# VH-VL binders against q9p5m9, part 5

Target 1, 257 residues: q9p5m9
Amino acid sequence: MAKVTGLPEFEDLHTKRKWMLNHMAAAFRMFGRNGYNEGTAGHVTVRDPIDENTFWINPLEVPFSLMKPSDLVHINSDGEIIGGSKMKYNTSGFAIHYEMHKVRPEVICVCHVHSIYGKAFSALGKPLDMLNTDCCVFYNNHGIYFDMDDVISMPEEGRRTAKGLADYKAVLVQNHGIMTVGTTVDEAAYLLSLMERSCQIQLLIDSATKVGERKHVHPTRAKAIRENADNPVGLYTAQQPNFLYEVACSNGELEII

## First folded at step 1 (VH-VL)

Design E07 (framework fv_ebronucimab)
Fold by ESMFold2-Fast, scan of step 1:
Structure E07 (fold): chain C 257 residues (1-257), chain A 120 residues (1-120), chain B 111 residues (1-111)
Amino acid sequence: as target 1 above (257 residues)
Amino acid sequence: EVQLVESGGGLVQPGRSLRLSCAASGFTFDDYAMNWVRQAPGKGLEWVSGISWNSGSISYADSVQGRFTISRDNGKNSLYLQMNSLRAEDTALYFCAKDTYYDEWLFDYWGQGTMVTVSS
Amino acid sequence: QSELTQPRSVSGSPGQSVTISCTGTSSDIGGYNYVHWYQQHPGKAPKLLISDVSKRPSGVPDRFSGSKSGNTASLTISGLQAEDEADYYCSSYTSSSTYYVFGTGTDVTVL
């Protein structure tokens, strides 16, 4: 019937891994297309479907826009490379992401990229206002991590970020940017781009001297929208147009599994 | 520990004005929506006005719309209610109430209230 | 806008159960799961007792429970204690005014 497409099911876990890695590479291509890349900064981690205590991460020197499944690095919980590409990766980034995976087994994907509006908004140390219906998936569904002056280890930074994330889908990391999580790559990637756009919209509204009184989505309506929109199948489906576009642009380097 | 302390109530004649204040402590004031709720002697609760964390969203009950103005000063951790054109039916204990998030209409902490009596 | 309708009073003996109804329309209680309950002891400020129909905040005893059926929400106090003697107010969002509305209040007496 005219309903949302369900999550794909796979006959074996190797096929599921291949599906995950193609969606992961596509997410990087989307991030690159949208200008979220900044040097070697930014990382995505994905929990492996065959060995749930191991993770896939991007290599340091592959441009987001050229990412292929074969470029991705397979690591264990200690950060040792056990498969995939043997390229160097961001060990500090993994230490931070690992803390989210460690405390929340349902978190399959953690996304963090260095994006202009996410970084700018994170400097305000405040939650997003519900200024449009699309951002309401984040209504009482994103945390804040207030950065301190302490010089701390990356695992400790990760633990503090995980506390700020709590049980939510996103966290604003003060003076650093945004981080999102999902039960699929597509869910986390969609939420990241949506959070970035939400930050941009609010900053544009805040900068407009002529807008008059800001009109917020009513709290009860925002809550109802969040309860409807915050679902894994819907969020996965929302990302599919982006995935299909990246496949079409990939010259056969990405495939639909 | 979260504390909300109201002040500014008193006896006032009909048609005149009063300004209520609420001093907040024990939480990050500018992360939460704040509200005024009133209770007439021997009567029930009536929501009066609410303001979001950044003053971007402000709402009033129909009974006070155009007469009362809610505001906040995040630098001073203070909430205000400017009450103009007061009527006998505005006589009530006025409570300051904290939202559970920046805009949920769920009041997890309340002050002790400040009494406003409008009488000739 | 009209208040949500509660009985004026309910009474019970220690150890018994009492239930307080809160009746609205499809534009408030019937349309949304945003019903909250507040307890007010004489001379004191209200205290949040139940949120979102049935959710119990930290520090509220298990003997307080909430439910909803159609346009009516209910607060049940089991194992009634002397300290439960208080006024109880329901509240809800309303789509008819986009604002918050309280119930008429119920006085609970422990006999």
Scores: ipSAE 0.000, ipTM 0.422, lowest interface PAE 16.0, mean pLDDT 86

Design E08 (framework fv_ebronucimab)
Fold by ESMFold2-Fast, scan of step 1:
Structure E08 (fold): chain C 257 residues (1-257), chain A 122 residues (1-122), chain B 111 residues (1-111)
Amino acid sequence: as target 1 above (257 residues)
Amino acid sequence: EVQLVESGGGLVQPGRSLRLSCAASGFTFSDYYMNWVRQAPGKGLEWVSGISWNSGSISYADSVQGRFTISRDNGKNSLYLQMNSLRAEDTALYFCAKAYGDYEGYYYMDVWGQGTMVTVSS
Amino acid sequence: QSELTQPRSVSGSPGQSVTISCTGTSSDVGGYDYVHWYQQHPGKAPKLLISEVSKRPSGVPDRFSGSKSGNTASLTISGLQAEDEADYYCSSYAGSYTEYVFGTGTDVTVL
């Protein structure tokens, strides 16, 4: 069978974990290749397939572009390291991500980055306009978190972010960045890169306002596209070209399971 | 050389308590999952309890849940098993065992101590 | 936790082959490649003999081999020797990476 297919199924949960960790490391490599890193900012959390109350997260000390499955840190809901590497991780980032996982059990993966166009667009305090067909998966399917307070605890920020995310696939975090969720690593990672590109495209269109008239995707068409595109299998499949590319570039450090 | 040495076993009355210790040497104790496994005289192996390297994850067999407490002191390279409300069926040789696995979670017990005998008798 | 089923005993003569089965369910032996085998000589601690169905630790002779078919894992001892007389236990994943279940054990007698 072809490598790029629907969701794989596993009778062996440890093989499923290995699959998830390789896809998680590949997602970081894609984020690094695309310049989404900002110092030590940015984190991905993935719910463990064997113990659903435990999570995998990236260490602070490993560059996104060099991430290996063996670098990933396995933690319980209290943030204690129980497996994987023993490297330090972003405890504040976990506190925020944990709130998404806690209120939405179907959320397996949460991705968050301080990428350039996501940060820029988040400062506008408004939702994306439907200016191309690819961004329509976000049509009435992304929230905004308006951070009007100067200082709050990280768990409280997590709870407010979860409220802004609602039942959607993405949230724009005002003056901060973007966050996406998925039922797989691949789904969340694909949506993150698509959100970043959607922000970039809208900013480019807005800068060209005197060259032509903005043409929006009609609302009924945008709704139809979203209803078709917002599906776990399709979103997983859309990420596979990126995954396969990162495996090919990994010099044997990533595996196809 | 890698070794585990158990101590603290003995004869105890039903309903009383006993604490077992396991001293580790020859490896970085704080990096590994540790387990207690018991074997009743003439019987098979039974897993009792396990603890992650930082005590963040702890598990117990149903037969001892609520009565036994596993703990570790990484500064002293020591593993402990506090056994409360002891029953005749807890009579066994208690082994300390180091677990090994990789990032995939294929944990198996690669190093075992010689065991310490616990006899619960009236 | 349910124990994995092993034969009580197997016997053979020096140079023969013996096979020990370890039977579980699709949620343990059948579902995962996390079947491990331990050898225990009388009065001694168990020793890891085979990990992950078929992987031999350093120092274990080639005559010890493991395999799995469906819900049954097997340990085969080829070229049986007197020092192989021991108890053999399988173990598998028990629903959590921190939990273990052992087999009922098999006595190997070298005649």
Scores: ipSAE 0.000, ipTM 0.436, lowest interface PAE 14.9, mean pLDDT 86

Design E09 (framework fv_ebronucimab)
Fold by ESMFold2-Fast, scan of step 1:
Structure E09 (fold): chain C 257 residues (1-257), chain A 125 residues (1-125), chain B 111 residues (1-111)
Amino acid sequence: as target 1 above (257 residues)
Amino acid sequence: EVQLVESGGGLVQPGRSLRLSCAASGFTFDDYAMNWVRQAPGKGLEWVSGISWNSGSISYADSVQGRFTISRDNGKNSLYLQMNSLRAEDTALYFCAKDSPYYDILTGYEAFDIWGQGTMVTVSS
Amino acid sequence: QSELTQPRSVSGSPGQSVTISCTGTSSDVGGYNYVHWYQQHPGKAPKLLISDVSKRPSGVPDRFSGSKSGNTASLTISGLQAEDEADYYCSSYTSSSTYYVFGTGTDVTVL
């Protein structure tokens, strides 16, 4: 097997952009493979490494599972297309994601999907219980957005979502889905898939509670796991098996930089 | 109760082969990753190879890649290291070590909570 | 770097505190909380002393403690005793040179 590769460093920002777009396309392919698709819903935004006030986003009409780096759309903070594929994208989705990037400059990537278990768990309006070691990554490290007013602008929705996200890595958006952030595409994508699995597992446990008792991870151990997970390099590395799998399945459409 | 016992070490000529064994007892062997760590006389510790609980993931130090093969037999609670094309630089005390039962989100994690006493491999004419 | 850097030796008198450093990079010690410490008495196998930067395994006295700041992890032995005279090795997961790496080792002498 290949050795584990840590977070790469780039002196050439054009090479860094190419690396970033390949990892972004791979993240979409993973989301599609895992069934996180819901029509045209779901977006990933990534801050450009050359012009940090501009962003890359997925086009409206490309299926997640077929995403290529060349499909990605480059936009400025006003939502104007300045590069990339020039395809139409979801302007409402960008308005929401932009609010996270605006208030937290260290947030390079925002991932949002309308996945089955994320949507289901978000309807409960409560945080994840620490019922397995994997979900402890989110111990006191995820927010909830409860306020689903039916008449608000998308920038207002984005500001409320950013407030619910606070300084955390993830937010459950009531009746809507999940959103994660990261200092890399890989970090945000890994956290999103981990959040979806955590929601699924808790729903399974909750369904069995009437015939069994719940055993929680002790708070001391949950805190230790979360402290270990406060590691951007490690979270990047955790996503690499998924990235490599999507590269292998891409028939040459994705590249390891 | 918990014990790892290495065997198979000895004097061997350069270019030859040697097979090390490690017998485990007192814990559920097939629940844990296992490792080989070596220590040359008067020198420090060097990780050699690791194998996951089900043999699905195997890794080697660059110094032994292509020459050594790690394997396990869960039915016999045993770990093995097949050493081929031995060099003088492979002379060391070889320890069998058990990974700790701590789950983590990162790939390649380990803390060796149980060690054997080691088996000495001497590669010389 | 292929090994984590430790001082060759440290010494102290009984009852004194000594600290051993373990310095790496952002690809090992600085990037992860997977720093472990092992104690090795002459002619014996290493024994796990501290795991995950600061966690004491069952049976390890509380006078042994671990910490980390940036790229440097530290093992502190308070109330130094004659039986603490041993070699001490740190280890860390690494994303660069190999899957994980040991420190160069530190000989602790009790005077």
Scores: ipSAE 0.000, ipTM 0.400, lowest interface PAE 17.1, mean pLDDT 86

Design E10 (framework fv_ebronucimab)
Fold by ESMFold2-Fast, scan of step 1:
Structure E10 (fold): chain C 257 residues (1-257), chain A 121 residues (1-121), chain B 111 residues (1-111)
Amino acid sequence: as target 1 above (257 residues)
Amino acid sequence: EVQLVESGGGLVQPGRSLRLSCAASGFTFDDYAMNWVRQAPGKGLEWVSGISWDSGYISYADSVQGRFTISRDNGKNSLYLQMNSLRAEDTALYFCAKDRDYGSEWYFDLWGQGTMVTVSS
Amino acid sequence: QSELTQPRSVSGSPGQSVTISCTGTSSDVGGYNYVHWYQQHPGKAPKLLISDVSKRPSGVPDRFSGSKSGNTASLTISGLQAEDEADYYCSSYAGSYTEYVFGTGTDVTVL
């Protein structure tokens, strides 16, 4: 498992579930280590490999940095707890995330956090500038959800968020934060941390514009980088250093499957 | 020759619809974001709507949100603006404009000559 | 509807310099270095003159220059020529909900 640069394959779906839950818990630990926590806000949902109409979500009140696979809650499409830890979870968060899973079957994981730089950049109501090569995976590959004055239901907010996400890998939720999707937990988690860093870098550049001129990655080059970088194997592999670090720090609470 | 040519304007009654077209030539149309900008007679420029190279990213000015729909057909090198529920204040010359690329530049390096839309009863 | 404030008109003699101001808020001109300038001759489409506060596109004479201080961007035309008689519009990234906002426009007259 460790050090493999390809996407893992499993003959036994129960083994695949165990793998997914360990990577999901590791993603939360990475988010916590990086300060992406804000009270009880922030959710990761993962489509179950055995029953693809059921989902795993984080419980309320478990700190991201202490998340273990046994804490995760298994729910059906109606939001009813059917397994896992059976702890209370954020039903509003699930209602929103479910809309992304519902319209895009290939979306296995949805990550959403109220991180500092994602929140700050989301208030600008504009797409990310291509100011470095790493962020070019988001070139014309992220949407914006324009937050209106409406008080609407959570499923309707989810539908609007899904529209803003379109067929892309990420969406900037105005005045709220960032959301990413992936075909694996690792892909979505890597994209979320990359989007947060990209927002931070752009805000730093914007604050320093009088001491230097902004130099953008040329659109043709950005398009070529995005087409190469937006692939499931590469994005999964990019997350592995983070996953392995969290396993090493977990005192045996996370496993490499 | 690199150019943008708008069409579809005309006189229309309030509450009715019009569809504008913009034909692009002389450059690789599907590499660039496209925009609509309008100018009322004797007034300044107002950005109306923008669309990314792949139609995946679309935005609208608050004044037209919910009434206008921008679209493109890369196989035909064409940009469109479907204008519904037209109001007198939508009376303007409508320009098609090419961005260097949507999300990075925020400026238009190529403009068409415009098509006049007059909304009156 | 444009939100950035420009003077209605500016005039000068051939060979002199004129400056056009473009005043916004900290949420547009003051917050970002995405201020652009367009030149529009009567009956013609606008043409990009300056991008990103001070960059000249290929083919634009170096007598056109841009700058920004606080919430105000400025376009300076040195060595005024008769062909500079036109309307000039600034544009800025608007910060939220809209991608672009234009200035009210300035009519430049070469006396």
Scores: ipSAE 0.000, ipTM 0.362, lowest interface PAE 22.4, mean pLDDT 85

Design I01 (framework fv_imsidolimab)
Fold by ESMFold2-Fast, scan of step 1:
Structure I01 (fold): chain C 257 residues (1-257), chain A 121 residues (1-121), chain B 112 residues (1-112)
Amino acid sequence: as target 1 above (257 residues)
Amino acid sequence: QVQLVQSGAEVKKPGASVKVSCKASGYTFTSYYMNWVRQAPRQGLEWMGMINPSGGSTRLNQKFKDRVTMTRDTSTSTVYMELSSLRSEDTAVYYCARDYYETSGYWFDPWGQGTLVTVSS
Amino acid sequence: DIVMTQTPLSLSVTPGQPASISCRSSQSLLHSDGKTYFYWYLHKPGQPPQLLIYEVSNRFSGVPDRFSGSGSGTDFTLKISRVEAEDVGVYYCMQSIQLPYTFGGGTKVEIK
């Protein structure tokens, strides 16, 4: 059995919200530090613990690397700002993310970025090969959304992306980027950074070798790794070193709840 | 195989309550809303409301709001619709129906087989 | 509430002849996402309702090509090019753009 500290429990939902917003801001800081930002593209949505029909999202004008809990925007399912920061946010991005939350209530957090290797790999239109043990959490556990030539509405794109995501932890959005989901911010954020690194590693291997020269993780081993690694507590715990690092670098703007 | 299986027919007296069940299988129960629709010969097809099986939140038709309660049990993948203060005009076949979506659109599919509720003295 | 008005109330058709059913909504069913949240269902006694047409004109999987839907905004039509014995039942239009979801009053199709 793996030794882990466990998922935090809270005596009241306002404390849980505060914890959630600090972890959400820290995730953005990690994304920014790792170069996952692309202009105003990319966003994270998190289901509110007090009102499950409302969501938190990042504002358009704040750089990922400078994100604070107080910058986050609280919106209802219609996209209307009901609290938090009053800054403008990406309404198209919310329309897409909302479709994941709508059909999978256990999805608390949806992370999406236009990162370099995620974009590059998404153009190949194929699943990740299991070329290292760390990426095996995605073994038969990620989908592909094939972008069409048609111009479609954002809610329609969201519905199609949700179908591509299915019941998996991640989806590769063709010519666009990567999206991950989690039962916590930390789970989704960890999976997003792991997916980006997995795409990078495969592109490096593909550039250096032909298919017959590559050594895949054996399917039996990959399946066993995925079954062990695809758990909410373990994935939450995997993100904690990153969270703690962002807190340490925040000059007091993030706190450990 | 995706399917919805409902409880059997009920005969109730006016003023009683009835609780109809709908057991889901073949898909992730908590991922889709479940609708309740009734079909009465003289009242047509009527939407009664829906439930989110994950959190248990409901959206009810105001016509039934004071008499209908919708609940779910995630351990058995079952939703329930309870209608109280029954009248003869509540005699109908009651259906559960999944609020489905996919890339081509949204619709109610599948539907349960229906539960006949007869209200008579 | 959006009111769905369906005509006619009943229709008696000779086998092989066409049939047409109309449905009118009290408000536009076109959403800002570009979709029209309008459906046609067939209900036979002893069976659950079955979807025929979704989003105005799209035939559901397994539905014969003799069924077609058309319309826009508030006016919708279901056409059956050649009515067969298996097509008897009550047809319902439905909207899902606004709660409460509402159905038309139904059109009973019978064979002469």
Scores: ipSAE 0.000, ipTM 0.383, lowest interface PAE 20.5, mean pLDDT 86

Design I02 (framework fv_imsidolimab)
Fold by ESMFold2-Fast, scan of step 1:
Structure I02 (fold): chain C 257 residues (1-257), chain A 123 residues (1-123), chain B 112 residues (1-112)
Amino acid sequence: as target 1 above (257 residues)
Amino acid sequence: QVQLVQSGAEVKKPGASVKVSCKASGYTFTDYYMNWVRQAPRQGLEWMGMINPSGGSTRLNQKFKDRVTMTRDTSTSTVYMELSSLRSEDTAVYYCAREYDFWSGYEYYFDYWGQGTLVTVSS
Amino acid sequence: DIVMTQTPLSLSVTPGQPASISCRSSQSLLHSDGKTYFYWYLHKPGQPPQLLIYEVSNRFSGVPDRFSGSGSGTDFTLKISRVEAEDVGVYYCMQSIQLPLTFGGGTKVEIK
């Protein structure tokens, strides 16, 4: 009953929860298909629509590519399992993600993966250059977290990550990877995959500096692209081809709500 | 008003397969997990597995994992349990049982059961 | 697998007298979320099983007040304050804290 190409509306919050968890599982399948997995690392948290102080997170030992909505774990703000699959999850990852949800109520989803190009680019300690039009949604719209030299608690790491994220949609975590946020699962997931591809492209261009001159997108154009692309409905819509593909590949394990 | 209606009794030969159905009514089919539980003659209840009717995902008891398949048809609000390579020890009454709302965060228990389907495996 | 052990295997009760059924689990059913994932079911002759008690002590809809559940950790009890003819059947305990879901062996209650 929900529209696939626009932001869906729900008359009841139980239907909204089912929608969110199907999209969450699909996001993991997309991450797995694209090789964004690293052992048991990587987590997505989603604020529950019925109880706004509770969250859904992936279990520790389920492969991203096989994630089902029924595998997801429902936890309270203290990290206690209150529902869902009752499987073990990454408590350290939740402690970090919780700090983003705590300071920004509009953040429904936080995505974080240990992907190859995000990890590689994060080691450079610098923001993305605007070297193609697709990455311009990140123009003056992503932060950097530099403080990885201290041995600190996970909640403190979360607070520092939230400070680096500021009011933006993404943060590059030095020597660690990419974290994105969204008002929907689809928004955060699309931004994460776009940031990963943007990191890859810049590293390829940087390796080819002797072949040709680097040409940047003009600041006026970059700003116009960001202003057009940085909207919840547009970002949700951009993720729908990925969502529909994962549903088609799921053999009935994912459904359109 | 919740009702789970199962298919009728089956008699099978060893080595055959059986597919039992469970048709749900009186609630939103995709909101509740469906479990399958069996009871062999003069034995206790034994859990076989569960299916989420929304996505079709399953969690199966390892004892049956290689022989049992659980599926659903959302257009008819029906779940199916297929057990292959039947043995005489598979003679049992097979029940479907609805698990309380997975999505609500409440307790997970079997609030409503089907009437049962007797499967007899004999030579 | 968590093993659920019920005692007694059967009991015969004069109508109006109390009955008590015990269930022990091989490990604690208390989860770190504070919930105890323990349930009681009744399987009456010619009927499908029915839920009696969920989360140790909560009566399911329509279950008479004469039924009560208690216990914690690994030891649980179902009490019927005054057994009636309609209470005849086999009672089963169940845990859902981990997969596979496991049931007790059952306790048959008869009127004598």
Scores: ipSAE 0.000, ipTM 0.397, lowest interface PAE 17.4, mean pLDDT 86

Design I03 (framework fv_imsidolimab)
Fold by ESMFold2-Fast, scan of step 1:
Structure I03 (fold): chain C 257 residues (1-257), chain A 120 residues (1-120), chain B 112 residues (1-112)
Amino acid sequence: as target 1 above (257 residues)
Amino acid sequence: QVQLVQSGAEVKKPGASVKVSCKASGYTFTSYWMNWVRQAPRQGLEWMGMINPSGGDTRLNQKFKDRVTMTRDTSTSTVYMELSSLRSEDTAVYYCARGEYYGSGSYDYWGQGTLVTVSS
Amino acid sequence: DIVMTQTPLSLSVTPGQPASISCRSSQSLLYSDGKTYFYWYLHKPGQPPQLLIYEVSNRFSGVPDRFSGSGSGTDFTLKISRVEAEDVGVYYCMQSIELPYTFGGGTKVEIK
C-alpha cells in the first residue's frame, strides 16, 4: 500500500552492478546480525545487470556479518569463476539457485538460509497460517518443496525446488529452511526475514498456554493485504531501513550508490 | 425484527444511471457488512460488491468497478448501489444482503429486491 | 476468479423421492482456520434468495433436516432426502474465501 518513489534506475550498468553488490553485501550482514548463518550453509545469487546469463554469489569462507562487495564471486551459468573475488563458493547451492533464475527471468535474486524458525516450521510440511497482517504477503503466495527419499543430482533438486516455488515469492524447503526470490536483492532479503519472523510467530502462537481461540486474519482480508503488499517497489522500500543500518555499521565498507 | 427494505422498481433507458437504496432496521447498522447481489434473466446470481457501513470502505467486483458505486448514510441506516451507463444486460433484480464479519457468504437477511428494467 | 460449477442444470423429481446437487470449485475453499467458505442458497421466483447451508454442512435456522450438505476442499453435495412441493426453485452454491465472491450457475428443481 501507499506512495513510494520508484525503484532506482541506472543508465550506466557498471553503476547498477556496484549498487547491486553493496545491497547484496548489506543483506548478508543483516542475515548474520539476525543469526541466519549456519556454518557454510546459506547462499544468495544475483543475476548480473551487464551479462544477464551470469551471476554473483557469496564465497564459502566469509562470515555473513563481515561480507564486503569485494568478497562476492562472479560466475557464469556453468559455475566457472569469471570475475569478482576468486574464493571458493558453494557449487551445489548455485546449481539449485540457477534453476530458479533459468525458468523465471524476472527473478534477479534468490536468497536461501538455514535459520532456526524457518527450519523448524519447514519440518511441519504445511503452509503458513494467516495469524497476523504482516505475514499476509505470503497468503497463497509461497510454496512447499517436500524432501524426497530419492538420491538425486543438485540440478534435479533445483528443478523440483523451482516447481515448489511455482510463480510465488517464497518456498519452504522441508527440513532445510526458507528460500525467497525478488526482482531486487532488497525485495528477496526483506521477504526472507519476514518469512522467518512469520514462522517464529506461528510457532509461538501454537505453543501458547493461554486459553483462547486462534484469531485468523479473514481470508478475504488476507488476499487484499497480499495484493497491496506484494509489489517490488514497496518491498524494496521496506528493506531500506535495514540497508541503511548496515551501511552505518560498516565503517565505510558499504556505500550508498 | 431485522428488516432490509429496498427502493421500488425502475425503468431506465440505455446509457442512464440507477441508484437503488436499502434501508436497514432492527440491528446495529455498523456491525454488519452489506452485500449487493443481482439476478439477471438466464444469468443466475451474481455478486456485485460489498460495503462496510462503519468505515464506508468498499470491495467491488472488477466486472462492475468502473460503473458501480456503493455508499451509505449512517444517520438513516441506508446503503446505496448506483450503476451507471446502463445496458440491456443490466436488466435484473438487485438485492442487498447482510453479511457477517468481512462480508462472509452467510447472508442471513436479504432485501425484497428491486427490479431494474433497461429498455429503449 | 474462483469458478463454481454445478451439476445438473435441472432435475425433475417425483414428490417424496431424493434429489442430489453437486458443486465443484476451481480451487480449495478450506482455510487455515479450519473453516470451508462454502454455502448453499435456494432462490424462488418472486422471493429473495434464502440461505440453506453454511460452511458446507451446517443447516441455517429454520431449514428442515431433510436438507443436508457434505463435501470437502473442492467437491460439495447438497442432498434433499425427500423432496416436497415447497422445495421447488433454483439452488445455488457459493464461495466467500476470495474476492470476487462467486455463485454456481444454479440447479433448477421441479416437481413431476
Scores: ipSAE 0.422, ipTM 0.748, lowest interface PAE 3.3, mean pLDDT 90

